Miniprotein binders against a7ua95r516to809. Designs and how they scored, part 110

Target 1, 294 residues: a7ua95r516to809
Amino acid sequence: ASLSLLSISDLVPDLQFIFFWMSNAIEILYFIQQKSPAYMQTIELMDDKAGSKESLLSATISANEEAMTILEEVIMYTFQQCVYYITKTLYVVLPGLLDCNPFGTEPSSEQCRRAAGVCVCAVCVMPEAVRRVVSVFQTTSDLLQQYQVHSEIQSQMFAYLFFFTNVSLFNQLIDKGPARGWFQRSRVLQIQASVKILLDWAKGAGHNHLAQKFFAKFCSTVTILASPPQQLSQMSWKALCAEHPSLKPVQLHRILTQYQLMAELGPLPIWQPSSEDEAYIYRTVDLLESFENH
Short names: E, the ipSAE of ESMFold2; O, the ipSAE of OpenDDE; V2, 0.75 times the mean of E and O plus 0.25 times the DockQ between their complexes.

## First folded at step 8 (miniprotein)

Design df16 (at its last look DockQ between E and O 0.83; V2 from the best seeds 0.00; counts 0 for: total charge 0, SAP 70.185 > 70)
Fold by ESMFold2, look of step 8:
Structure df16 (fold): chain B 294 residues (1-294), chain A 95 residues (1-95)
Amino acid sequence: as target 1 above (294 residues)
Amino acid sequence: SLRKRAEELERKAQELKEKVEELRREAEEKGAPEEVEELLKYAEEMAQAAKFLARLAEIALERGDPRLARLLLRAAKILLRLAEMLIKRAERLLE
């Protein structure tokens, strides 16, 4: 029986309430922040005929600070709720990127030509696995715009969503890749093409810098695996570490081991770890990434 | 109990807004300094924000999120107390 997939569209009504609370808490917080200095100045310059203006000033400062602290907690709580719901849908759809074939002839491509009655100059159809992931990101972007969420909060949300995507894809590739055949060259090239489509979406959406920063580990992994043997075999361990600083020694070692197996290469002296990294290449506790943001 | 507390805070916030309007009319009649008007404006804005937070808390309770509702009501209560302090100062200055 086909499994029912979580869809972001099924969660939109719940997300709308959460974004409503978040946006309103942000507006009130910033209102207090922006207005408080002017009112404090008025109180400070006030004629002290009634007495105790310093007591009023102190009490007002304390109330504003306490209210702002609580509103920050509301914003954090609602942000975490949004992330929780959105990442539940991402978790379901992300594995499809590793099995997707963006290069094959698709019935959608034939359907697009048939519907238009002529060969279409631009491809009308995105691979379904990629479309599902893009739909989650695009729906999130649309909701953030609809509720006019502050741009800093929008950036933090996409930073976390890209971080989550990176960890999920990297861990699955490292953990399940040998058994699933994902390290084979044809599969790596398919994965690379699918990830490029996601990166193009992020660039077009104005999140290129966040995607570059938070996809680095998975992108480095795919870049190494996609490299031709003639080029990669010329790069020393030190050079690979310098080109791919996001990869831990144990991770780079595992990637190179899988590359050697699929390219049918024997051990290469040039890939021998530096003496300082030698102690770390067998630390299996560091192989997979944590979803915790520390 | 949280629902009744939210209704109480919203009612109190509305009462304070009405009190501010009365004091603004008194301040105009007496030709009070602009600092009194600034205190009353601040109080009105805090009471309005508290009223809105109480309404948001009611919605959170209807949606089954009492943790969010408690946070919103805590903020509302603080802003109402600030509004009360500002009103009392304005009243004293109008004497």
Scores: ipSAE 0.765, ipTM 0.935, lowest interface PAE 0.6, mean pLDDT 85
Fold by OpenDDE base, look of step 8:
Structure df16 (fold): chain B 294 residues (1-294), chain A 95 residues (1-95)
Amino acid sequence: as target 1 above (294 residues)
Amino acid sequence: SLRKRAEELERKAQELKEKVEELRREAEEKGAPEEVEELLKYAEEMAQAAKFLARLAEIALERGDPRLARLLLRAAKILLRLAEMLIKRAERLLE
């Protein structure tokens, strides 16, 4: 099946099993971690009384450590599998977010069908492109809750998904934005509104801090591009660096250069990089974000 | 086969649980110290966990994930070994 046709709904059956394994592995691991110390104390006392050189305690400790290590591997493996499947669906739907016009008056036929129902939830009133992205996150959240996955693992899952989303959107915007007209103010405002809807969802879902943290680069980029020329032209390189610390010098330089071209602004001395940053603005290897090392 | 291994581990887990019950009865009859009961309880819990892991492994095999199944079975085997050691200690204390 073409990746383009893969929806999160199609993956739910497989994801359910993965979450099932992950949740149960966590539960067993937790059980061992919580119960073993008390039993080991009992065993230690018994070994001391017996005067026996046979240390049941050492064998017990070793067995528990080994079992917990394997269970951690299970948890990590299942976590990676979840991320793999979910990010595939995100990869498909995220480009649509950049092309979305959230100010459109006509609800999509699908929105109309859902609106014809009693459900007036925030997701149902979202633009289709935004709703598709949110649906991936919502489905993930629902599955995590359904299988009562530990809160720390839930947080890690969303952290990674937001990271992936930010990297994907940022890279697409930087790489393809100029050619696709995404740097035009009107288009940027559409993107900004779409992202705002996503962020509002994340806030409502209890992931506000994670969303703010991991979407910082994309949001900063959009904020700069959405700024009126009169306002942005008054901001120095140093001021922009300070206001948008998530952006590398090479990234900020690229954004400003493209903004200048789009807005038909002449060279602005105020945007000239500092002597300290001058060497870094030409490091094109650092321009796009990496999916690695997360 | 991994499936055969899973079934064997489930069987072994059940055998150990039955052995625990036998020893628990013996301990009660002999008026054994509370420490023996604690060992037996621990052994039972480990055997039960192992049994469950083996079941999870079977599901993994059915879903076409032998890697996951192998990990689960390894964990189950370790827990069963622990249960056996605990049972052996309990048996010695009842002698």
Scores: ipSAE 0.735, ipTM 0.914, lowest interface PAE 0.6, mean pLDDT 91
ESMFold2 (binder alone), look of step 8: mean pLDDT 90; pTM 0.888

Design df17 (at its last look DockQ between E and O 0.95; V2 from the best seeds 0.80)
Fold by ESMFold2, look of step 8:
Structure df17 (fold): chain B 294 residues (1-294), chain A 95 residues (1-95)
Amino acid sequence: as target 1 above (294 residues)
Amino acid sequence: SLRKRAEELERKAQELKEKVEELRREAEEKGAPEEVEELLKYAEEMAQAAKFLARLAEIALERGDPRLARMLLRAAKILLRLAELLIKEAERLLE
C-alpha cells in the first residue's frame, strides 16, 4: 500500500467492490439458510417408493452445509479486506487527534460575520484532525448503508474499528506521551474534548453501545488524567481500579505516575497498589495493547 | 482457464434452469405429485444461486482477485451439483 492509498477517498472505488461481494455473499447465505429447512422437511415427508429418499436428503444436507461454510469464508475474507484498508487509513489519521486543539482561538460569530454565509462557521467547528477521523467512520457507514450490508455485520465492522481506534490511541499516548507532552493537563483537556466529538458521532450513528464498550480503556485513561488533583488524590488505588476496570494494574500505575509528575505533586507515590496488584505493576509485557486481541 | 470455468458454470446453471422449466410443464401435463414440483422449485433456486455466484466470480476475476473467484466458484459448483441431483430425482418420479 502507498501513502496515496491511505486516504479514505482514494480507497472508495476498491471498497465499493469489496462491499458489493460481501453484501451479495450475505444475501445468498441468508437465502440458503431460510430455504433449507422447508425443503428438507418436504424431502423427509416424501414417500420412499423409489428408495432414494435418504440418499437425496443426505446429499442435500451436505451440499447446503458446505456451500454455507464457503460463503461464510467469503464474508470473512471480504470483511478482513475492508478492515485492512480502513484501518490503514485510521492508522495515519489517529495520531493527529492527540495533537489538535478543539477549542480554537477565534470567536465563532466573528468568523460568520466575515464570511458570506453561515456555513463557513460550520467548517470551523471541528478540528481538521478530528474531521479526518470522523470522515473515515462516516464514509464507512455510508458504504455499508449503500450496499445494504446486514446490520449484524455493520455492528461487527464498527466494533473492530472502535477497538482499533482505542488500541492505537492508548498505545500512542502511553508510549509517546511523555516525549510529546500529551500528559500535560491543558493537552489532556483538549484530547478529552476531541474524543467527545468522536463519541457524539458514534451516538448519532447508532453505535453508542459499541463506542462505550470498545473505547473504555482510552476514555478511562483520559478521564483519570483530566481529573482535578484534589479529587484524584482522595481516591484510593482500590477505588480507582473499581471505577476503571478496563485498565490493567501496570497501565493504571503508569497513568498515575505521569499524572503525579505533571501535576507536580512531589516524588512520593500518592496511590499505593494493593499487595496483589503490586506484583503486576511492573509487568511491562502488559503495558501496551495488542491489535490482535481475543 | 479460471475465467473459462466461471463462464462454463454460469452457462450450465442457465441450462439447468431451462431444464427445470421444461420439466415443470411436463409435470403439469401429467398431473405429477406435489413432491415433483417441490424438487423442481428447489433445483431452480439452487441453479439460480449458482448462476449468480459464477457471475460474481467473473467480476472478481475482472478486478484481479482470483482467490475470491475460486471461493465463489467452489460454492457455485456445489449448488449446481445439488440442482442436478434434484432434477434427476424429479425425472425419476415423472417416469
Scores: ipSAE 0.774, ipTM 0.939, lowest interface PAE 0.6, mean pLDDT 85
Fold by OpenDDE base, look of step 8:
Structure df17 (fold): chain B 294 residues (1-294), chain A 95 residues (1-95)
Amino acid sequence: as target 1 above (294 residues)
Amino acid sequence: SLRKRAEELERKAQELKEKVEELRREAEEKGAPEEVEELLKYAEEMAQAAKFLARLAEIALERGDPRLARMLLRAAKILLRLAELLIKEAERLLE
């Protein structure tokens, strides 16, 4: 019950502190990393009047390494906390993306309605369901920028969020799609359009490469499902595997099987898996994506 | 308590900074080599970083994250130890 009401805006106050800690920890770590070599060199160049130079140097190195290790742990911890909160919000809003009809005339956001003029910004013209998802990413981006988080950490954050989004959407589509009618061509086209809006946002935000990489599986699935029967029925299993390398054989087989059922196509020998893949199409454990090992 | 530890570390950091300033004056009076000044500068920076980490820990405690606070305080303590080592070496060189 409480999760359904959770918005990214509600988490912003907590996230701000986490980003604050993370950013400052990174800054201190960077400071130590940048300054410590120079100071160590200074110690190394000192006259060894009392034979204490080596012990001092050793102690200095040890202390710096230990401090940096702890700071890295702080950064990792805060990063994980951010991801935890943000993904919870994504979990709530992502299902709406699959049900979204982006071709409908949805009223502009309440915030834009209060403005005396029709806001034609990219976010304001988005369907509500898409806008909610984009809002999570935009808020994350804004916070990262606000606290001047290192670019590498920003990239890692978005990589994980896109990964999570892809896994979530893919798994939902594969698992619930047939029952929800998401495999119907008209619905697939809606999903495709919605995802395109999200990808366009990611491109505009400077995350095009990451988005293309981490959404590949979901996009491939949607692309196959959006294909006209006449076109898809002419593609062999091998050709489809080659065109959609992000899909495991079991996943592709499942998609094609469901497509066949939806399109009322008889068995298509051309879609029969190769002898090499035949053993893999029955590995149902590999059907859904795992959130682990990222 | 973690809060008491944070306060103690902040106090210690301040004490070390004051000690650095004292030794810097002594070094100037004695015409000590540049190496002493570099050691003292490093010590001061470490003490300052430690002080800041302790403040961050206090904020973590206020926000209900004692785990984070402990990590920050550990880092602060290590940096203060480093500062102390550097100060001791500077003192030795001034004798």
Scores: ipSAE 0.717, ipTM 0.904, lowest interface PAE 0.6, mean pLDDT 91
ESMFold2 (binder alone), look of step 8: mean pLDDT 90; pTM 0.890

Design df18 (at its last look DockQ between E and O 0.82; V2 from the best seeds 0.76)
Fold by OpenDDE base, look of step 8:
Structure df18 (fold): chain B 294 residues (1-294), chain A 95 residues (1-95)
Amino acid sequence: as target 1 above (294 residues)
Amino acid sequence: SLRKRAEELERKAQELKEKVEELRREAEEKGAPEEVEELLKYAEEMAQAAKLLARLAEIALERGDPRLARLLLRAAKILLRLAELLIKEAERLLE
């Protein structure tokens, strides 16, 4: 009940502290990593008048390693907390993306209306459902930049968020799509357009490669479903496998089966799985993507 | 309490910074080699980092995250130990 009302804006105060901790920990870790070797060298070059130099050096190395280890734990912990909060928000808003009609005229956001009347910024022209998703990513980006989080950590954050988004959208589409009518061509085209807006945002934000990589499975699914029957019916199983390597055989088989039902196509021998894939199309455990192992 | 530990570490960090300043003055008076100044500089930086971590731990406690606070305090303690080691070496070189 409470999760449905949670917006990313409501989490910003908590996220700010997490990013603050994370950023400071990274800065300290970086400082140690950069400066420690030079100081160790300084100690090594000093005169060993008392024979205690080796013990001091050893103790110093040990202390540095231990400190860096704990700081890495802090960074990992805070990273996980950020992901936890952000993904909760995504979980709430992502279903709306599948139901969105991006071809409809929706009014601009209330915030932009107050400032300049009709705002034509990329975010303001987005459908509300898409805007909500983009807002989560944009807020995350803004916070990462605000606290000057290291670029590698930023990349890891977006990689995971895109992964999560892809898994969530894919699983929902596969599981609920037939019942919700999302496999209907008109609805698929709406989904495709909505995802394109998201991908365009990601491109504009400098995350094009990550977005292309981590959305590949969902995009492949949507691409297949958006294909005209006349075109798709000419493609063999092997050709489809080759064109959509992100899809497992069981996933492709499910998509094609549901497409066939939706398009009222008879059995298509050309879509029959190869002998090599035949055993895999029955692995229903592999049908849905796991949020684990990323 | 974790809060008391944080305060103690902040105090210790400040004490070490003061000790560094004392030793820096002594080093200048004695015409000590540049290596001593480098050690003292590193010690000061570690003490400052420890102080920051202790403060961050206090904030974590205020925000209801004692787990994070404990990690931050552990790191702070280690950095203070490192500072102490560096200070001790500087003192030895000044004898």
Scores: ipSAE 0.704, ipTM 0.899, lowest interface PAE 0.6, mean pLDDT 91
Fold by ESMFold2, look of step 8:
Structure df18 (fold): chain B 294 residues (1-294), chain A 95 residues (1-95)
Amino acid sequence: as target 1 above (294 residues)
Amino acid sequence: SLRKRAEELERKAQELKEKVEELRREAEEKGAPEEVEELLKYAEEMAQAAKLLARLAEIALERGDPRLARLLLRAAKILLRLAELLIKEAERLLE
């Protein structure tokens, strides 16, 4: 086991073994599922001279079913181990995205500058805080491909990692945002720019659909906070709920309250919840997201 | 110990693979029905999978994960028993 404060590169040796176990379990499971029926058909067509056909067929069915059940448990267990190690690293690096100023980074690294005549790529200008998060995702992607993990499992892993990222960023923004000044427009625009870099990575890595789906709550929050006051003030509560279905009433209400305060739009509530939603806007238990909300 | 059981299962799996290779040559010499060859192929693949699972369990024990090792050995044992049964049926069919 690795310590929770280690970087993703420190975890690679452990992750390599876990992916090795997972990939091999998947391959054996695939063989049983795909090839055993033909062999069982051979057994069914055998001449039953010794009277052993029914016993052999029964034993084969039983062995296949039990082995598949155990292999599914191995795959689930190793998947959970990967998620455990990777998310502990993500938990440490994700807060930096909220304090990051992506507009103040060097246009190119010293290495890129020394290669005179070579074009500058976005990687050379990526802020360190964003680079740390991208490094976790990229290392995970590289390991999954290196060990030839089934593409469905790769998608499930990134679905969970993006879910975890969304929960972590959303909870910190809601919980710490007022005290840290993260609701100020200049800060929100910096956060929006940093998230765009992360979304661009996900698109380039082939995970655009997953990122769009699982970052929805955090992205909705940032979109609302980045909106010009004149535009947002003209939108009704119902329109905002419809545009941002990922946000619970208590979450949307809290975001709008903070927006009104930071934009100095006065003490009178601008957005009046529907009668249906009014019962839910003060349910503080629903304000923060659970990492185990599934 | 659990490590000794993993080593024993890997050794047994290798022995069954070697037995299958011997029986496949015998089946070819005797002109055995296709069913015998299919049973032996199935047994070989089950023994190979059991061997791999036992190796994976040894590695899991070396890295301090006896829960994973127990799961892998349980699967290995099941596949090895199936391989043994398939071999016995193939032997019976060879005469």
Scores: ipSAE 0.781, ipTM 0.940, lowest interface PAE 0.6, mean pLDDT 85
ESMFold2 (binder alone), look of step 8: mean pLDDT 90; pTM 0.890

Design df19 (at its last look DockQ between E and O 0.85; V2 from the best seeds 0.66)
Fold by OpenDDE base, look of step 8:
Structure df19 (fold): chain B 294 residues (1-294), chain A 95 residues (1-95)
Amino acid sequence: as target 1 above (294 residues)
Amino acid sequence: SLRKRAEELERKAQELKEKVEELRREAEEKGAPEEVEELLKYAEELAQAAKMLARLAEIALERGDPRLARLLLRAAKILLRLAELLIKEAERLLE
């Protein structure tokens, strides 16, 4: 019940502190990494009075390693907390993306309305459902930049968020799509347009490669479903496998089966799985994506 | 309590900073080599970092995250230990 009302804006105060801790821990870790070798060298160059130098050096090395290890744990812990909060918010807003009609004239956001002019910024022209998703990513980006989080950590954060988004959207589409009518061509085209807006945002934010990589499965699914029956019916199983390598055989088979039902197509021999894939199309455990393997 | 530990670490960090300043003055008076100043400088920076971590731990406690606080305090303690090692070496070089 309480999760449905949680917006990313409500989490910003908590996220700010987490990012603050993470950023400071990274800074201190970097400081140690940069300074420690120089000081160790300084100790090494000192006169060895009574063998104390080796013991001091050893103790210093050990202490540095231990400190860095603990700081890495802090960074990992804070990273996980950020992901936890952000993904909760995504979980709430992502279903709206599948139901969104981006071709409808939705009024601009209230925030941009207060500015005397029609804001034509990319975010203001987005459908509300898409804007909500983008807002989560944008807020995350803004916070990462605000606290000057290391670029590698930023990349890892977005990689995971895109992964999570892809898994969530894919699983929802596969599981609920037929019942919700999301496999209908008109609805698929809406989904495709909505995802394109998200991908365009990711491109503009500098995350194009990550977005293309981690959304590949969902995009492939949408692409297949958006294909005209006349075109798709001419594509063999092998050709579809080759064109959509992100899809497992069981996933592709499910998509094609549901497409066939939706399009009222008879059995298509050309879509029959190869003898090699035949055993895999029945692995229903592999149908939905897992959140754990990332 | 974790809060008491944080306060103790902050106090210890301050004590080490004061010790660094004392030793820096002694080093100047004795005309000690630049290596001593470098050791003292690093010790001071470590003590300052430890102090920061201890403060962050207090904030974590206030926000109800004792796990984070414990990690931060552990890190602070290790940095202080490292600072102490450097200070001891500086003292040895000043004898």
Scores: ipSAE 0.408, ipTM 0.771, lowest interface PAE 1.2, mean pLDDT 89
Fold by ESMFold2, look of step 8:
Structure df19 (fold): chain B 294 residues (1-294), chain A 95 residues (1-95)
Amino acid sequence: as target 1 above (294 residues)
Amino acid sequence: SLRKRAEELERKAQELKEKVEELRREAEEKGAPEEVEELLKYAEELAQAAKMLARLAEIALERGDPRLARLLLRAAKILLRLAELLIKEAERLLE
């Protein structure tokens, strides 16, 4: 039975309708919030002959409040539909980022041989696995711009997509890393380079601050794992916690344990958790991150 | 019945827009106060928003999403009722 790979391109027609609904609901909400007050001021200043002014003002306030509440629900509903479809494609493509080698790609070998007999071509530096992830983000960005979705909603969308990406990559690295060999130093350097390509895309797309905020946990993990053993072994637990505040004690402890194993630094623990953190380094319930925001 | 409600709300929104155009011409002819023109402009924008919401609901029903359609029609109905109240006040002031 052949495997079907969910692709963002297959979802574009459905996403177009959802963005259409969302963008129109936002524009009407904007009208109520930003443009209706001037009309209400006119009503407030009217001469109240026959006593109709207070009834009209009350009806106007009530109608605007009710409509805003409903439109906010429409926006949230359509936002959640977009997130549902987009994260399904991200879930499928993100694991490949941990397995790829950005320093050597298959697409360039045959093209280089054909071009000159001497390899002088720079065909592509982005591995296919990274390209698949970027494609999801770029397609999302293009659709949001096409439908002129309000910039605040666009930022919220990418905040969630980067949050989802961080949780997915971090959880897989922590959970499957030992079995997949992802804690080996050469693999960590490859992962670091692949993530840098993704961060560069986010910077160029105007989402640098969101990417820095929401990738912090995964990037801290990779930074620790990429550190030279001589330098890392001389850093205290307190110093590591201060440099990497995004990591929970159980997470930092697990990362350092894996680091010590792969670097063959001996069986005895090198890093001594603080008294406060000793209560938390074995809380395996806190090891993996939740995909749900609270 | 949601489809019938959506069609009715879109038709009613269009009727209110046409009535606003008629009343704005009448207000200009009579030299009505600025307040009447502002009420009619507000009603027109509310009716246009309600028409869009009703059309969005029709599309949602075509796509098999009656939950979204119901939300959109609730908002459309609210805005149309406000537009009707504004039109009635404008008519009273033009007398």
Scores: ipSAE 0.779, ipTM 0.946, lowest interface PAE 0.5, mean pLDDT 85
ESMFold2 (binder alone), look of step 8: mean pLDDT 90; pTM 0.896

